# Designs tried in a protein design chat: VHH binders against Integrator complex subunit 15 (IntS15). Part 27

Target 1, 373 residues: Integrator complex subunit 15 (IntS15), of Drosophila melanogaster (Fruit fly) (q9vpf9)
Amino acid sequence: MSMSIDSNKLLLRKGDMKLDNYPTCAVEALTRLETLIASRNKQNMVMQIISEFIFLERTPKDGDVRKSQALPISQMNLFQEFQLIIALIEYFSRPGRDATRNAIFLSLFGSHLTPQRSKLLSRLISTAVSGSVAPLLSSAGTWMQQVGCKTPLSLEVAQNIVSDFISYSRKTPEQLKQLPMVGPHFAANFMVAVADLYLNEQRSPTLNPPPDALLDTITEWMMENPTLCQASQQPLVLPAGAIAMPFTTPLAGLLRWVVLAPLVSNRSAYSNLHLSLLRALQQLVSSGESTALPSQDLMQIVKSLQSYCARLAESKTDPQADAAYQKCMERFAQAVQIALSSNCITNQIQLLCLLESLPPHKLMKIVIEAHKK
Key: E = the ipSAE of ESMFold2; O = the ipSAE of OpenDDE; V2 = 0.75 times the mean of E and O plus 0.25 times the DockQ between their complexes.

## First folded at step 9 (VHH; framework vhh_nb_b201)

Design t02 (from m15 with L27F Y32N D101M; at its last look DockQ between E and O 0.07; V2 from the best seeds 0.00; counts 0 for: pae E 15.9 > 2, grease 25.2 > 24.2, SAP .671 > .668, placed apart)
Fold by OpenDDE, look of step 9:
Structure t02 (fold): chain B 373 residues (1-373), chain A 123 residues (1-123)
Amino acid sequence: as target 1 above (373 residues)
Amino acid sequence: QVQLQESGGGLVQAGGSLRLSCAASGFTFSTNAMGWYRQAPGKEREFVATIDSGGSTYYADSVKGRFTISRDNAKNTVYLQMNSLKPEDTAVYYCAKTHYMFWSGYSPEFDYWGQGTQVTVSS
């Protein structure tokens, strides 16, 4: 098996693949990968080709061990990175099979990312957003699902998008506003990631709200397209034998935003987002999909509220008299009511029990009683 | 036959350092990605670090900044330098050979494992 790989590698190298002709060699490499990417037996070769001809990384040669130890891993310069980004955009814009494109994307930016590759990925995706490159964004959406939308890599991508389009812009660029139309799957998965970044006590001891422009953008997306959250549920187009990872919807994270927002912000955008979320939940009922809201995510919201109530108790404040808590519970109860009615929540009994542990709220009590058999 | 042999494990105090080695044979080492996993008592085996054939590395969040994976193709050996060790790092550490290079939904699929080496970090 090793001989065949070496022979095939030699055959692949017999081509005009010269490292001095960048980015042409990268484009050629990508083209060659199309035939190799589906073969499990050739994965090592694929990895080598990617490393050597696309990312210009040094492949240790079997023969001169002493010399190879002394040479630092070759890194692309900034100009080459830029060339690669352009080349990749062009490549992914070519007609081809989605499965192949996704496989290549996953191979380029899978589990073995150097800091340089990670940065390049973020730049690539930002460029794709700016250019409304639908095929690349589709692959990026697939990638986010496979690696996990809440993983450090996905969060880095999301943070970079926020930085590029929100933090440095006075106005949200039109390209970001159009992202749900251009790449709905990516947009949905992006929402999962950004939702995880803010108003999350698991990440920060303090509830940090999202930037106003981001909140407005997400709210607008949800208002314009209540089915956007369903885009995360799109079946992945992967090569034969590949395992698709479970999808994550942005609903739970966004629900956390709107429920906990009264504790830190009085912006009306949260009310609009809440309304849009309720609509989205209602639409899920009609689609028959039961796994839109993991109970664990909802339990996290409860824990945050418990913590808040504990602080109220320390200050001898009655939760019933606290306007913020009441608003939180109202929003939460409305969402839970819809979700329970649509059977979209996993482990409902456990959630109901945990909800009962919170200081009483009139609407929540009604909801709990209605569903507690 | 593919063989992976781990070494370098032992007892170390918290804050200390340890270097693990894995000697590989029975396959073309230079063209394969290698990795480290660990399994603590009563816990599932978890990913620690991986290095591809091109030298690209990936780390679990729990060890990022403390652990460094490297390889010597001349010696067919992969290394794990562990610094700033914590009691939570106590586990059997396993060397692995990667088969799949594209993301299949999990950490890289490894087709071969070593016997493991015990690392114990005392408080």
Scores: ipSAE 0.027, ipTM 0.295, lowest interface PAE 5.5, mean pLDDT 86
Fold by ESMFold2, look of step 9:
Structure t02 (fold): chain B 373 residues (1-373), chain A 123 residues (1-123)
Amino acid sequence: as target 1 above (373 residues)
Amino acid sequence: QVQLQESGGGLVQAGGSLRLSCAASGFTFSTNAMGWYRQAPGKEREFVATIDSGGSTYYADSVKGRFTISRDNAKNTVYLQMNSLKPEDTAVYYCAKTHYMFWSGYSPEFDYWGQGTQVTVSS
């Protein structure tokens, strides 16, 4: 009998929980998890409590058809899913420590989610946006950085927000307009995700522009919230021993939108967005951060321009006479100049060589010459 | 290349105090959580304390109220103030950067810790 008896451990054991009153058992489980999560040696119990009492899942047994399907199966009906969303909104709205909220959010919705949990997560976040639930959105922003803003998990959440608030609304709801004020880190990470979905030849062979209302919303966010991109640089509040994943700013993806937009659109909102991006870039380089514009992302813009110029050559059209190409290069040169003069780009020599491969543009030529010598 | 170097251990009588230090390099110290764990002879490694980048602290039940973890971001150093020491606190104490991957689906490759510093508490 060399072990101490801990009455908190006895109360937190799985056997004390009951399934007969949903969502009450989920609320009780969330409370008990707060003490269990700090302990490294309780991880299996934490995951089992989450699966059985919060998401009402069963593990397929030996003898079930297709046992190779090892993922838990949800037994929740639609009413219970709604009850869980309300319970989670209430839980995350309670006063508490950011590290605790983030630990629980990451335990519920970490990487490798089942499809059922992923759909519930998307509904939860959309509900939190509608309700302006700042503490939950703060945890969602941390989650998005930790799983990666461009991964399928994050892109699914971003696509559902576009569907819920852009595609189905005649007017952009006030709650979406206020998102940068309510959850600035989440808003910044959402911008990284949606920037990846549109005007991106890595995702589609054609340059698919964002919906007009989404473009207008993001342009307004950037104009009205000049420090929004700095929310991506904020240190994460994580549980002990966790590794903070690298942050990503939305600058590179949104720059791709404004640089490539003349190839597919005449919307004036892209000019406003471009000016806001130049201002945000200037502010970020003043903070001494060198990762604001990864050279890989800039090289993808060059590749898209090369592909467009190859099509012009097939039509025997001179790129220097093509108004769309000249507009793309003007916007690109302005951003590259700011980034180079402030040492904001890694692998500068490789980028400059690639820029030289494009048909000439007067301002870009000046920028290249100033930094090659 | 993460490097952690502990110091400040030694022999002390029960009820005494020691202050451990850990100098860190090879990563951005100010944005990372730091911690201490210990290993007594013949036992598995035990979590002692952590401090996150925002200064929030967590302690094992066995040391709560007696030990205090702190950090100095200007010196890239984390400290463990150990008061009211008991013979059962005798162990090699290790500084750690990432001693577990609690909520992640990642398979942890390694814990990052130093060479350790011996603390011996005589009764």
Scores: ipSAE 0.000, ipTM 0.134, lowest interface PAE 15.9, mean pLDDT 80
ESMFold2 (binder alone), look of step 9: mean pLDDT 81; pTM 0.828

Design t03 (from m15 with L27F Y32N H99S D101Y; at its last look DockQ between E and O 0.05; V2 from the best seeds 0.00; counts 0 for: pae E 11.2 > 2, placed apart)
Fold by ESMFold2, look of step 9:
Structure t03 (fold): chain B 373 residues (1-373), chain A 123 residues (1-123)
Amino acid sequence: as target 1 above (373 residues)
Amino acid sequence: QVQLQESGGGLVQAGGSLRLSCAASGFTFSTNAMGWYRQAPGKEREFVATIDSGGSTYYADSVKGRFTISRDNAKNTVYLQMNSLKPEDTAVYYCAKTSYYFWSGYSPEFDYWGQGTQVTVSS
C-alpha cells in the first residue's frame, strides 16, 4: 500500500468483504483501517467501512427528511454485539503502536455515536476493566480526554461503570480497585466524570451523594496513588498532526463532593477523602500557569452553599448555628487557603468577592482577609 | 439549548468573496471546537474547515488557500471568509460544534449543526 492512488486500489476491493462472516468481517475491517487511516484523505471510506462492516449499520430511511441529522440504524443482534466486544478486546490486546490503537479507537468512537455504538462502547470499557486490558484502557483514557470528560458521551461511560461495578455488585471487584495501576489516565478521567455526576446541582435538582462503595473506592485510589491527579497532565500519544485536548484534573469536582457532603450526609469517609485532597493540593507545583482549581468550579460550590443558606433563611435558621454549614465552610476554607497560597486559582479577586457573599465563617474570613491585601 | 445560526450567504459571481458568520449560544463557546460543513445538491455533506479553542485551523484540500476560518470568543461567533469562489463551491453551508478537537487524519462529525445558509456562485 502507498499514497492515495494505491489507497484507491485497496478501496476498490471493499466488495470482497462479506457481511455474512460476522465477526470475521469486523476483524478484517479493523486490519484494513490501519492502512486507510494512515492515508488521511480517505476518511469518508473509513467511516463507511466502520458503519457497514464493524457496526452493521444501514442508511436511514429519509423520504423528504434530507435536512435531518439522521443517524445510521444498527442491525446487530445481541449475539453479534457480544462477538464484536470480544473481537475488539482481542484486537486491542495485540502488540502494536499506541498511536495506531488510539487512532482506531477514536475512529470507532470519536464522534457521531449512535445509541447502539454508545452502548457498545460502555460495555467494551466495562469488559476491559474486568479483564484489566491495559492497552484498551489507555485508548479509552485518551478518548475520554479528546471528547471531553464531562460530555454526555463520557458521562454515559462513567455511569455504566458505576452501575456494573458498584450498584449491581455484591462488593467492589478487585479489578476496579486496581484500575489506577492498570489504566491511570483512564482512572483520572473517570474520576472527573463521576465527580460531575454527584453532589452537583448543575446535573440534578437534588444534591445526590455518590454510592458509599464508589466514595470508598475513589478515596482509596487517592490514598494509594499520590500522583493519580497528575496522570491527566501526561502527554497523549496521538497520530501525527493531531492536537491534544486540554487535560482536566479531578481535584475541583472531588472538592465539591467533600465540601457539600455535610448538607446531605454525615458519613466519615468524606473526611478521609478531604484529607487526601488537601495533600494533593499541597503537592502541586505551580510553574507559571494555574489550572488545578479553576475559579468557575469553585464559584459553583459557592452557589450551592448560597442556595442552602437561602433555605436556612426560609426556616429561620442561623447559618452560624447550623452544624452542616459550618462543616462545609471549614473544609472549603482549608482547601481555598492552600490553593491561594500556591497560586492555583485564576481570577482570584472574583472568587474572593463571591466568598464574601456567604454567611461569615471564622477560618474563611481569615483566609479572605489575608489574600485581599 | 445549543443554538447555531448561520448568516452571510447569498449569490456571488465566480472569483468573488463572501463571509459567513455563525452565532452560537447554549454552551461554553471558548472551550469548544467549531467548524463548517457544506452540502451541494444531490451530494453528501462534506467537511470544509475547523478551528479549535486555541485558534489552530484545519481545511479540506478543496478550499485550502481560498477559505479562512476564524473565531471571536467575545461574540461567540465563528467566521468563514471565502475568497476566489468557484461554481463548485455552491452549497448549503452548515456551522457545527463539537466538545472535542479535530483529530488529524479524519474529519470527525460534529454533534450539533445549524440550519445552514445558501451560497450560490454564478458563472
Scores: ipSAE 0.005, ipTM 0.213, lowest interface PAE 11.2, mean pLDDT 80
Fold by OpenDDE, look of step 9:
Structure t03 (fold): chain B 373 residues (1-373), chain A 123 residues (1-123)
Amino acid sequence: as target 1 above (373 residues)
Amino acid sequence: QVQLQESGGGLVQAGGSLRLSCAASGFTFSTNAMGWYRQAPGKEREFVATIDSGGSTYYADSVKGRFTISRDNAKNTVYLQMNSLKPEDTAVYYCAKTSYYFWSGYSPEFDYWGQGTQVTVSS
């Protein structure tokens, strides 16, 4: 007897869930979702409950289609948003199953978010960082992996964190410094996102360096915990039957930073970060995990260097005489050497061929020859 | 069986308006998110707009401010009001039903598509 989704909704509504009692109705809704979230057949109901009782979204009434176009999308006011953020923080701080929490988080903030929900998500996560709310950050880390760390949503979250903690602060707040300890998985995935935002020619025709404070923070994280990048590899805790999306490590993006940095910056922090990355790569070798550096990401670095060399050629400058290029290649060669030795790179042959296309560098040549057997 | 039938497409001049309709059947319309996609010749299908079961809307940047998605649950119909049309909006427009499989790392997969309706905007 396929109880119509409508009958089940009525059954769920029979509860004292009054929309006029916000955020109490939202909290109640969250509690009810715990029982529903495990059922694949009730996903639509879950989404309706979320829409109606958590985010206070209104279904357009059967009114005149013409009038319905004029009705502003029922948006939560700022005070209600704030109440929701607090309610969510409290909810996620309660004892419970990680799988359930993660499922609820994913249900609240799926891949297709309204602008309002997206903004709320960013605020929620920033608040969680500020408050060192470990369970919520864990769910956020899971969310980032599931939706993709380089997706627009993830990047928005990352940008907001940078804005809130780096751009508006003279000093990096202690809460951000502690993020790797409080939420290592989220911290790692955050690093993936921020790495993608800067020194990336795919995003901007110009190589834009990260803010100094951000660079320093990331460098400090990596120096203090070389295994932080491995946190992205943690198995996701999802309900039974759920499909975990592949993880992405911050290594490739950060490597891009340090390799291309000599072209735009002389900050010593990049040297420290480079050293930390090499250490991280060495540790991965010991763990036997082979998929830490996608060849595609490394190829992107090569392309950027090719572009730079082309510009040198236009100016009749010898790449061998260019100190910036030499430094780029040195850092790159060191990382590639370690990565190749540990078999952490996919499609190694293709990468080696592409590396050979670059103006010769002594160390890189040695590395290529050693592995092009 | 899920059925989606688009209508309202046609030829319109640049700057003009067009309203697409999609009649849905074979599922509980009021509890599902609906969306519109379009595919121009030689291009990949791209997202245009979506409306969830709660009436929240999301738009592609390319159509934001010009297009409005709405739904009538009583009629099991989703609409796309297109204003200030541009030649670049020329495409086959597809109605889609969204399946919220939040456990799949995949975006709510539009699991069902209509046959599409042609929209041509002349310069």
Scores: ipSAE 0.041, ipTM 0.290, lowest interface PAE 4.5, mean pLDDT 86
ESMFold2 (binder alone), look of step 9: mean pLDDT 81; pTM 0.821

Design t04 (from r03 with T50Y P108S; at its last look DockQ between E and O 0.01; V2 from the best seeds 0.00; counts 0 for: pae O 16.4 > 2, unsure alone 63.0 < 65, grease 24.8 > 24.2, placed apart)
Fold by OpenDDE, look of step 9:
Structure t04 (fold): chain B 373 residues (1-373), chain A 123 residues (1-123)
Amino acid sequence: as target 1 above (373 residues)
Amino acid sequence: QVQLQESGGGLVQAGGSLRLSCAASGFTFSYNAMGWYRQAPGKEREFVAYIDSGGSTYYADSVKGRFTISRDNAKNTVYLQMNSLKPEDTAVYYCAKTHYDFWSGYSSEFDYWGQGTQVTVSS
């Protein structure tokens, strides 16, 4: 007698989990998910359990479909959110399989992420950073890669971290300083996200520099561990059948920072960061990885410089006499030289052609000529 | 730590004007939308005005045409100009912030609230 899928859903929902005992029901739900998450056929059930027992979401009843925003509304209050964060931290701190943990994390915050869940995610990750919760940060790193490090969700997480740890104190908290050690994969992916937020003309017509404390933190991370950028390349531990999304390294975004920084800032931290990036690029040669610097990201830098030169032209200023442009080009040429030598740039010919379109710079010219076949 | 500090409240006669200020710190002000709420005694907190990072403004119907929300990013401050005040406007006014996402826009939820400033409008 094949008990209909509906009967099994009723048996799992009604009998054993009580919504009146939060966060206990959430913890129980998480435990149950461990067994269910491995089955592709039970994904809907997993999502329902998550929605009802973890996030306390109510699905709008069919009748008011026209007016009701199709997204489930969570009935969680602030205290319950806090309880959930604590419960999740405790849960992820328990011994378990990485694949299962990552699967659960992705199920919680992957598909159908409501604004409330997004907010909770950001708080959860910030709390994990504060508490140096390595397993949770590992899952968060995996999550960022799967959803994309430059997606709105990832950027929101990054912004919240910046808000929580950089804006509060004159001194960067020790917990943030230790993030590369506690969660290197997350730290690397975090760097991708924050790099995308600043000195990026695609995000803002104005080149907005990062906060000083953030710049200093990132610079320190890179100086202490030049291989940190490689942490983004770590193989993902996913459940069977799951497809790993491509990784993104922070190198291109950080390179954009240091190359364009002379246009907006004279802080010495950028010079240190530049040096660290060059070292990181040199180390990639030894790892044999060819995809660390997408040509598209480098072309974006060129476009920004082109725009700047156009403005110089409007003011009848010679780019050769502009100290900022010269410094930009110097930093850029050094990085491009190393990257080309390491064969870590995609579509090299296109990049070289675009570089030739810029006002001449002595070092860049040398680099272009050396690699132009 | 995120801090929102309201000021400018006080006692005013009906028909009068007040300008509230909210000084913000502990977050990137320019990347956040800001709002004003108010809570009258025995009533629930209600929305008053909203301003996004780009300067777009939204108002409750009850204050539309009388109140103006503005922001100064250089000063990390949001303002509420209140004109033609009525006794019904008597409340504690709270400043609030919400995250702005570069791609998704503004969050519907406010993350932080100030301590509030009392506005009393006498008849």
Scores: ipSAE 0.000, ipTM 0.202, lowest interface PAE 16.4, mean pLDDT 86
Fold by ESMFold2, look of step 9:
Structure t04 (fold): chain B 373 residues (1-373), chain A 123 residues (1-123)
Amino acid sequence: as target 1 above (373 residues)
Amino acid sequence: QVQLQESGGGLVQAGGSLRLSCAASGFTFSYNAMGWYRQAPGKEREFVAYIDSGGSTYYADSVKGRFTISRDNAKNTVYLQMNSLKPEDTAVYYCAKTHYDFWSGYSSEFDYWGQGTQVTVSS
């Protein structure tokens, strides 16, 4: 279903003349913010301008809410929300410096985020994906790294993309398939976030696989874009005085998918994804800020395998005779072997000791013995 | 205090080019947005181009693709390169410094203007 903005354009309605100043005041506010950010550290004024003129918020004065603990209340109607999204797309599409766009994006969405601002952010990013708006997606990628890819804010964005382009779509849109080419940093950070949502017993007591279309999309991204996992390692372009937060690659979360998948799925896409992850591990170098495969993330995989083996014991099934378990361990051993050889894992001895707690597997036993000495 | 001095105007044939310059003093140039406006005889002053301190630019639809605004922070100067000039571009061109009073601004308001430089485009 298409949305025809031209048939409902506010500027053409005589009865809506007072609303013609919105979104104009938001656009003017964005221009003023660039000046204020560049001139002096006027954060209180910047936040007041954003709240009052961009998001049309009021500070609660009545009721039992204390002033210092009160969240602003949005007064935007649905038309104004739509108008703001269009204005932001146009604003971020202007030619300009990445540091300026990133400063504005972080000012709009970086802290004190109300539920309404979170909703607007998710709609904005989904619209930018549909429109292939590279400069906005670049700022969104920077934003995800700065707030953390696995935080509630980032997970909400990732879930909204899955809903908009996977769950409520008959066919995976070309714009989602092209996302690694249009916004590689955002695509990598999106993969970190969405990998956390599925096949993850920290999030759900049941191993819930990703939707088939999402799995196929990510598998194709990894196969067609062999350097995609490295996109998050590029230096951030940030405003003066900002400190870059550590990057995260999607490798650990996607490895959890391919290792645990045999417990719940026989889809061949996981084999292709696994191969792509092994190739990415061979190419990856460790940085001083973070490691591509933190041992804590790998230990989560071990815990899930331990839980599965406990269930096999209850049914009196030998794990060494269980085809699913053996396939999990084959994939896990291959990845661990390459990651150890590529120096991608911290705390190797801790991980190797935990791997010994699992029922034996031939390749894993060889890997443990070769690296524990 | 704030002084803006435009130069580079003149008479040019249609299809020709001119480069306007605006020398600025009395404020920290590198932290301020700068703009160009023009006023044709009998018309209201209209927006032409805008450049912020970070180098982001915005243009009126009537000049997009023909005019280019730029700045040189080392020389405290903003420029307007005007190519493919048309007779309807004939106007007095004003350099302007942005004003920080957001409350007044349903539109961009500038509180300091130069004296203007005449651009005349003959057919």
Scores: ipSAE 0.000, ipTM 0.093, lowest interface PAE 16.3, mean pLDDT 79
ESMFold2 (binder alone), look of step 9: mean pLDDT 80; pTM 0.823

